# Miniprotein binders against q53ft3: the designs that were tried, part 72

Target 1, 195 residues: q53ft3
Amino acid sequence: MFGCLVAGRLVQTAAQQVAEDKFVFDLPDYESINHVVVFMLGTIPFPEGMGGSVYFSYPDSNGMPVWQLLGFVTNGKPSAIFKISGLKSGEGSQHPFGAMNIVRTPSVAQIGISVELLDSMAQQTPVGNAAVSSVDSFTQFTQKMLDNFYNFASSFAVSQAQMTPSPSEMFIPANVVLKWYENFQRRLAQNPLFW

## First folded at step 7 (miniprotein)

Design pbh4
Fold by ESMFold2-Fast, scan of step 7:
Structure pbh4 (fold): chain B 195 residues (1-195), chain A 93 residues (1-93)
Amino acid sequence: as target 1 above (195 residues)
Amino acid sequence: SVEDLLKQIEETLKKAEEATDPKELLELLYEAFELIRKLAEMTGDPELRKEVEELRELFYEALELYEEGKIEEARELIKKIRELIERIREKLQ
């Protein structure tokens, strides 16, 4: 199904299923996050005519979630990079005096994925500043994230004989990670905007 | 239970003392971190939650150093991670 990666943080591959067609990842300390990568693990494709709408949520001043559409992932575009810094902090929060006047408590944001019909997704408008716009910046960021993800995942690989049974842990075959890495590099080389 | 989690942390740290490979050591310390994270969730302790986030950042930095081939720097940071986990364990008993 899905993975979520933040630069400098451990990759998440165990989404919480909150409905038959809805999945969420928690993002603690979201104010320090600039970019988020959402991707399909490549094990199972979406059913014909279906895709995933990607949302970002943070708690408002009353503690209620505010959901914003970031973009989409599909079988043809199985990964996407989003810049969320402009969505959560706003102008006042970034200013030093603004931060002094509004002391924010540590909070948890979420990435939500909703499995929807492609036709329905085509009629929706993502927030304008979420996507990474610079091709050069995107290519550099993507390559760095791709390398970091592969190196990180590989560093924790264990043989079948070394596995310790645990119902709270998920395991992904190393070959699946390698296959995703090679496929993404190939596609990025062919067209940096395939995402 | 809290008592069971503390015992598991103790056992995991004992295994970590025998690890020679930085990657293996980091994996064992991460197991201890997950147990501490569960304890923070169960108790709702704000101080413990803050320590969990501090440990998370240190793990990311240690992994980055290891991946860059800066083995000695990674070892020093892993030592700091271990010391922090041990301090947390001591406070909780």
Scores: ipSAE 0.000, ipTM 0.082, lowest interface PAE 21.4, mean pLDDT 66

Design pq1
Fold by ESMFold2-Fast, scan of step 7:
Structure pq1 (fold): chain B 195 residues (1-195), chain A 106 residues (1-106)
Amino acid sequence: as target 1 above (195 residues)
Amino acid sequence: SPIQEEFEKLMEEARELFYEALELYEKGDKEEALRLFLKAAELYLKAAELAIKNNDPESYKRAIRYAAFALKYAALILRELGDPELAKEILEKAEELAKKILEELK
């Protein structure tokens, strides 16, 4: 259902499902992470009246997880960028993960996604400093994300001579991906909010 | 207790079906995913009845929540498969179950 992206790291698209409605991504070396993108893969949309609450967890001095609500993803807003570098150790939010036996390494942070009713989500308040606060920070992260995406997509590129006929598959020339990346990066540098 | 053991067995069976249904849905096997979501909902509802009989409101809430979610996914798949009328009927049942969760959280 979900993906998780950190600038300079491989994208994660295989969350650990820890309950029918709960998914987690591990973030090793989280002290070096400034921003995290959480997004829907598009394979499964949320059913009507549902969305996802996005949490960040880090180990406290006793190795116990401290969960903070970062924000939400919905069918209408299927991706969100969060700044986690400013979050205080030991501060927590009320969260749906408290009763769960989540297998974790005490030195590793986690992104948690809880699938919730929209009415329930409307009553929750994210920590104020988690959302991206500056256009420059957003632009820098987005450029790194675009680099990561281009590298990933290019790893699947094949020459026309190597293509096997398959009517169920669509192929995009690698130079088209590069052209899109260059054009998008240029536009983003000119106006980070053009989209 | 025997009732608690039966409840946990139903919840575990329903959970396995729910997990398999999500995996099938992600892979595009919508018809089989639909079947498993509906079966999971059936088992969650049976577990909810046992939780009420066992005077266990937290287990009841958990079973009803997952029953509602299974039905909501089933309704979504039904709409994608071109059966919006049945999807609406199933969604309405899921919404009634969801109201039980929200009312108790107030």
Scores: ipSAE 0.732, ipTM 0.900, lowest interface PAE 1.1, mean pLDDT 79
ESMFold2 (binder alone), alone request of step 8: mean pLDDT 84; pTM 0.839

Design pq2
Fold by ESMFold2-Fast, scan of step 7:
Structure pq2 (fold): chain B 195 residues (1-195), chain A 109 residues (1-109)
Amino acid sequence: as target 1 above (195 residues)
Amino acid sequence: SPIQEEFEKLMEEARELFYEALELYEKGDKEEALRLFLKAAELYLKAAELAIKNNDPESYKRAIRYALFAAKYAALILRELEKYPDNPEVKELLEEARKLAEEILKEAE
């Protein structure tokens, strides 16, 4: 139903369902994560009058989860980008995951999605500074990101592929991927809508 | 208590059907998903009745919430299948969903 994307990592499209209305994605090595994108896959839309509340959780110094509301996804706005860097010092908000005993390992954070009635969601207040921007659509976001990656990678391929002993083989240098990741992350930090 | 044990059994049976229905919906088996969402809603409603008898308003609210969600997913699938309304199987499912929606609305009010 949902997907989760972190720059420089494989996209996750298989959330762990922990209740009829609750889904969780694990984010290992969360200290290195600045932004996370949550989106609907388009396979199952929300029923009329429903949407999803997006939460972020990290382990405190005692390993206990601290859940915070980041924002929402709906049929009308099926994707959102959130800045999670700097949220680790915040006090936990009231949340629907509080009664759940979700076991986690140290240094692994979680994204939680709670399916709610829109009326219930309207009464909730996200943590400040969490919702940095919203993408106009899942398709447009994905296409722009892929176009940016392709243009960046192809520029390096041209400069490095002057003489190919085996014309049927193609290779992308590892440093091209690293440079794309660094550039994308830096630009996203300065302006989330840069692409 | 025996009532609490039966309530938990119904909630667990409904939960398993709800999970299976979502998985079938993701795979595109909409007709079977619809049947399982309707069955889950029925079991959640039965659990809600037990919660009332046990004077447990929190369990009642939880059961009604999930009955409502199951019914809303069923209605969504039903609308997607409405394009082929002459199919006898779809007509049968439409009748089932309408009856169940009436029960849920009655309980919610």
Scores: ipSAE 0.698, ipTM 0.828, lowest interface PAE 1.0, mean pLDDT 74
ESMFold2 (binder alone), alone request of step 8: mean pLDDT 80; pTM 0.777

Design pq3
Fold by ESMFold2-Fast, scan of step 7:
Structure pq3 (fold): chain B 195 residues (1-195), chain A 106 residues (1-106)
Amino acid sequence: as target 1 above (195 residues)
Amino acid sequence: SPIQEEFEKLMEEARELFYEALELYEKGDKEEALRLFIKAAALYLKAAELAIKNNDPESYKRAIRYAEFAAKYALLIARELGDEETAKKIIEEARKLIEEAIKELK
């Protein structure tokens, strides 16, 4: 149903479904991630009156998830770009050893998508400045992600030719990504504030 | 309790059908996806009825939420296939059963 794109990484198209209405993508080494794109694959639209709330989470010092609402995807706005680089505050010293440098435990962040009624989504406010509103910034980021997607497609084709184990991620035809981008550009041209 | 055990059984069976229906829909098997979404909706509604009889409003709310979602996906697919009226009829009949169960609770 959903995909997740990060510049410089393989596209993820196989979200882990954790409930009837909840889907999760893992983001390892998220400290190096500046922007994330969440988009609908186009194979399953939302039913009438429904949409998706997009969340970002990271583990705190106790390993508990801290979820933040980034924004929404709907049939009318099937993709969104979010800036996540500023969403984790430093912990300061939470250790008995004060300011001593302790070997860092690897952290994995997550993108969560919760399928909701549109009426419920209208009552929610995303964290400030998460959504990317600059057209030039979006164009640059999208071009880099298309390059990443083509690299993924090429890698997948080589893997199939060699009869090696397939990647865990579902393969999406290049025309699906292009249709998403073209649809987004068309909607943006019709209404610059649709995003 | 036996009612709680039956409730959890229905919820898990409905969940598996819901997951399978989404996977089939994603692959373009709309007719089978429709069938499974309708079945999932019916099982969620049956679970909701048991939650009412067991005086468990939180389980009722959870079952109703997922019944609504399954029903909305079924209706979406039925419209794509041109069988919207049949899907609506089944969903409405199931909703009426829940309303009757609520009326039985004081």
Scores: ipSAE 0.626, ipTM 0.818, lowest interface PAE 1.5, mean pLDDT 72
ESMFold2 (binder alone), alone request of step 8: mean pLDDT 82; pTM 0.808

Design pq4
Fold by ESMFold2-Fast, scan of step 7:
Structure pq4 (fold): chain B 195 residues (1-195), chain A 118 residues (1-118)
Amino acid sequence: as target 1 above (195 residues)
Amino acid sequence: SPEEFEKLMEEARELFYEALELYEKGDKEEALRLFLKAAELYLKAAELAIKNNDPESYKRAIRYALFAAKYAALILRELGDPELAKEILEKAEELAKKILEELGDPEAAERARRLAEE
């Protein structure tokens, strides 16, 4: 149903189902994570009148999870970007995961998704400042992803003097990648929703 | 009995999990069959919870029966049976309203609708 993405890491598309209405992604080394993207895969839409509440948990000093409500995903808004850096220990929100007796590994946080009725979700208040505006979020995230892609591609660039005969290998000139990147940035600046 | 209730809930949960997995893989007809069977078992568990004088178990069983029914209705619409899907959805919505009225307060329901409009 869901996917979870952190910049610089492999996307996760296989959540652990822990109840009929509850799904969890593990986030190792969460202290290095600033933002998390949660999205629907499009394979199974929410039934009419339903959506997903998105929670973040981290282990306390005893290894017990502390859950906080970050926001929501719905069929109408199937992706959301959340800032998790700076969340305080001990400042939990209302959450449906408390009865599950889940003990956590140190340094591993979790994203939890609870499938809920939309009416119930509307009555819940996310922790302040966790959700970011869609336009700013997509613009900043897209820019970082483009930067990561360009840096990754550039790390494999070699001078012509270092090229050995390898007829079976394909090479893309670095200037072609740069031109594409600049063009995409220009289009994004003109219309952030062009994708 | 409490033991019989937990066995029904476990059987229904296994069917629910399998139904979601089948739906994810595109086997909609088999997923539909299992969601309907899960809903039936959750309703049986709910009736047993009432006899056991256990309102929390009743609420849990009814919630999952509703969810199974809503997924079944969604699949029926996708398979081209919108009339049956509409009937199942209407019954599921009536059940959801009863659950919300018992568990929440009417003011909360009104606030939720107004927030959705804003």
Scores: ipSAE 0.650, ipTM 0.757, lowest interface PAE 1.3, mean pLDDT 73
ESMFold2 (binder alone), alone request of step 8: mean pLDDT 78; pTM 0.747

Design pr1
Fold by ESMFold2-Fast, scan of step 7:
Structure pr1 (fold): chain B 195 residues (1-195), chain A 107 residues (1-107)
Amino acid sequence: as target 1 above (195 residues)
Amino acid sequence: SPEEIAKKLEEAAKEILELAKRLGDPEQELFEALMELARALFYLALELYEKGDKEEALRLFRLAAALYLLAAELAIKNNDPESYKRAIRYAEFAQKYAELIQRELEK
């Protein structure tokens, strides 16, 4: 029903169902993650009057999970972007996952989704600034991703043109695309403000 | 404006798609890059659709579907049936959204 996306990683579409109404995604190496996208796959809508509360959890110094409410997804808002890079030092909020925590793996965080009544969701308070403007964030991310790709392509074309007497078109060998992808991921990991 | 940015991203994505089609025997990393690009376009299209920018959303859903289909072809070539199934599933979602919006615009 749900998907979870981190830039540069394989999308997760197979959440672990830990209760009838609760789903969890694992986020390994979460220290390198700045934003997480949670979305509905579009195959099955929520029943009328229902939605999903989105939680983030990380292991504290004792290996115990600390859960925080990030926000919500609904049929009317089936995707949301959350900034998690600033949440790791906060205290836990009231949450429905309790003893349902599956793992205490070091450096592995979790996204939890609890299917709840919209009325119940309206009474919950997300942590201060986890949610971001979806359109602006996606537009900025996509534009920077495309700009990085074109910079690699253009740089390669210029270099090749300097080596050949009559360039007729842009040539992009597979290794150039791979280098772009690797460099983009490296930049995201090193500077979260990059995108 | 969001519409102007979406148009610029659409133009860029079409150029990337054309370049990718001209590559020979791309490795797994190209598959992931195409999937990431398609997902970004898909999510932007969803946000534009919710905002009421149906024409821009339609264009981006169609482009996302095309990129997912190309990724599926690469997955088959790389003998990766699981990646193929994943790419096809998302291509179908993007196509269904495009069909719905197309019907709405024809009214």
Scores: ipSAE 0.000, ipTM 0.251, lowest interface PAE 11.7, mean pLDDT 65

Design pr2
Fold by ESMFold2-Fast, scan of step 7:
Structure pr2 (fold): chain B 195 residues (1-195), chain A 107 residues (1-107)
Amino acid sequence: as target 1 above (195 residues)
Amino acid sequence: DEELKRKIEELIKEAEKLAKEYPDSPEQEIFEALMEAARLLFYAALELYEKGDKEEALRLFRIAALLYLAAALLAIKNNDPESYKRAIRYAEFAQKYAELIQRELEK
């Protein structure tokens, strides 16, 4: 039902279902992660009156999970961007994963999604500064995503050119990829944002 | 290999031609260009994987997944749920192969 995106990493679309209403994604090497995008796959909507509360957990110094509420996704707002790089240890929030006190590998964090009543979600307060502006932050994340795409595609083009006996062919593929990337980026900036 | 290099060069040249002909190119044309680039890399990665070149296959599957993701993000922005579903599905396939190869290389 859900997807999880980190710039420069493979998309995760297979959440571990830990209860009928609870889903988890693992985030290895989370100390290098600045932003996480959580989104609905569009195949299965939430039931009427329901939405998803998005939590972030990291292991404390003893390997025990500390859960924090980041924000929400709903049928009307099926994607959200969260900044996790500034979250500090020691400040947990009220969470529905209370029974999950398993000691975990250091440097592996988790995104948790709890399917909850909209009324219940409205009474909860996300940890400060985790949810970011939809317009500006999605544009910034998309820009970083496109930068990652360009870097990998350009690296591949150079690698392919290096398999050619003639050095004169090496520059052309990279230049063409750059022009395509610039056109795509320009187009993306012109689209209205409404998620 | 030589055949793959030629196919990638053709696709890149086509992308440049599209960018020049349509400087305000419709989102659908950009989406299809991303999908085609990802598809080419995906099948190249499959061929490398079958030949036992796992490190190069992993690299190409990662690039293919990234291109499919770029297409999916564009589809979301354009409020096109069908194109989004298609792109994300192929991103999942590329990711599955990349995960498989990562596991094999870690042994």
Scores: ipSAE 0.005, ipTM 0.178, lowest interface PAE 10.4, mean pLDDT 64

## First folded at step 8 (miniprotein)

Design pB1
Fold by ESMFold2-Fast, scan of step 9:
Structure pB1 (fold): chain B 195 residues (1-195), chain A 86 residues (1-86)
Amino acid sequence: as target 1 above (195 residues)
Amino acid sequence: SPESYKRAIRYALFAQKYAELIQREAKELGDPEAFEEALRLFRKAAELYLKAAELYEKGDKEEAEKLMEEARELFLEALRLYEKLK
């Protein structure tokens, strides 16, 4: 149903379903994460009157998970960007995940999505400063993410003359990466919410 | 318990709402048969959740929990099938 994206990492599109109404993404090495994007894949819309509450969980000093409400995704607003860097020292909010919140490794955080009735979601208050609420902020974040990805990928580029043949390795032409980057920037400029 | 009863009612409602979504989507796409199995599983899950709720009210906790687990398996399979069709 859902995707989760962190700048500089591979997109996750296969959430772990831990209950009929609950989905989880693992975020390894969460100390290096500033922003997370949660979005609907568009394959299955929410039924009428339903939406998703988005939570973030990290281990506290005693290794116990602390769940915080970040915000919401709905059919009318199927993607959201959240700033999580400031939340790692906060206290938890009320959450529906209960006993599902045991952290397996010390540096792993989680994004949780709870499918809720819209009326129930209206009664919930997200933690302060989690949502990136302006189009300009969204565009700036996305541009920075694109720049980081392109710079990172380009740092591994080698000319064909420098390549050692290896049948087990896959190579992507640098020109294809550049074309993707340019196309994405153009599409983002025309509609910041196209993805 | 009141919490177990409420959970059963909540999951029955969710199964019913997904069944309604599938029914409408199947009509819009003009392919009712493609979604028939997922629809059947959500409907059966809803029936079992409602029966579990009734058993929780009567104090038959063990039988209610058995039905909750059966309903859960059907619900999760229905959602998986529905997602695969898209």
Scores: ipSAE 0.511, ipTM 0.829, lowest interface PAE 1.9, mean pLDDT 77
ESMFold2 (binder alone), alone request of step 8: mean pLDDT 83; pTM 0.815

Design pB10
Fold by ESMFold2-Fast, scan of step 9:
Structure pB10 (fold): chain B 195 residues (1-195), chain A 90 residues (1-90)
Amino acid sequence: as target 1 above (195 residues)
Amino acid sequence: SPEEAKKLYKRAIRYALFAQKYAELIQRELEKAGDPELYEEALRLFRKAAELYLKAAELYEKGDKEEAEKLMEEARELFLEALRLYEKLK
């Protein structure tokens, strides 16, 4: 139903369904995470009048989960970006993840998605600094993703003098990767919705 | 406790509503489907789940927690199977 993406990590597309209306993604090594993207896969839409409330949980100093409302995803807005770096020492918010048998360790944070009526969601206030609501903030996050990919790909670059003949392997010139990166950055700067 | 019974009742009603909402969505898609048989099975399962959640809510209200939990588990299995089937229809 849902996907979860962290810059520099493999995308998660298999949420643990802990109740009929509740889904959880584990975030190991959460202290290195600044932003999380939550999105719908497009396979199952929300029924009319329903959407998803997105929550973040981390272990407090006593190892107890602290749940905070980050924001929402809906059929009309099927992806959202959240800044979590400022939330790792805060107070918990009101949440529907009460006495749940959720598999969790003290060193792992979680993203929770609760399927709710839109009217109920409208009555809830996300933590003030969690939602990345501006296009500029989304562009900055996307730029970090592009930088990460370019750095990763470039780490495999070798000069022609250093190449071992291998007729069965495909090679892409480093300058082609650089041109893709530059073109994507230009397009993103001109129209952030081009992708 | 009365407080616990009220929470369990509300949970059953909430799950009944979700099953009904998905059934409504599938009913609308069924009207447009060239081969409705695949949608009809998902619709049947969501409707059966909703029925069982409503019966569980009545049992929670009557204080028959053990029987209500059995119906909640049966309803959950049908609900999850219906979602799985619906996802494959895409």
Scores: ipSAE 0.339, ipTM 0.760, lowest interface PAE 3.2, mean pLDDT 77
ESMFold2 (binder alone), alone request of step 8: mean pLDDT 85; pTM 0.827

Design pB11
Fold by ESMFold2-Fast, scan of step 9:
Structure pB11 (fold): chain B 195 residues (1-195), chain A 86 residues (1-86)
Amino acid sequence: as target 1 above (195 residues)
Amino acid sequence: SPESYKRAIRYALFAQKYAELIQREAKELGDPEAFEEALRLFRKAAELYLKAAELAIKGDKEEFEKLMEEARELFLEALRLYEKLK
């Protein structure tokens, strides 16, 4: 249903479903993370009148999770970018994950998504510093995301000489990926908000 | 309890709305057999969640938890099938 992206890391598209309405992504080595993108894959939409509340958690000194509300994703706004670097010492928000048997290590944070009624979501207030603070920060994150995508895709590229015919496998020419990357960088330089 | 009732009703609504989405998109889905099975499972999950809501009102805690778990298994399987269809 959902994807989670951190600059410099592999995109995650397989959330752990811990309840009918709750999904979790693990974020190892979270101390090195400044921004997280949460997005819908577009395969399964939310039912009418519903959306997703996005939470961030880290383990405190006692190993107890501290959950904070970052924001929301909906069918009409299926992606959101959150700054988490300032949240690691903050007080937790009221959250729906308290009764779950989630096993965590001291260095692993989590993104949680709770599917809720839009009316219920409208009554909740995200933490004030979760939103992207400036266009410069967003531009830097986007650039790193593009580099990560290109490096990931290119790691699967093979020369024509190394390919064996396989009827069930699909290949994307590396040149197509490179042209997309160059075009996106050019457009981003002209207007960071073109997307 | 009121909380158990609300939880069961919310999950019943989830199952009903997914069944409505599948039914609406039926014409666009390429696997008729898997589509029909996913729809059937979401509908059955909704029925069980509604029965669980009735048990929550009556205070039958053990029967409530049994129906909630049965409905959960059906819901998750339906969602897994639906993901493959898109």
Scores: ipSAE 0.066, ipTM 0.554, lowest interface PAE 6.5, mean pLDDT 73
ESMFold2 (binder alone), alone request of step 8: mean pLDDT 84; pTM 0.838

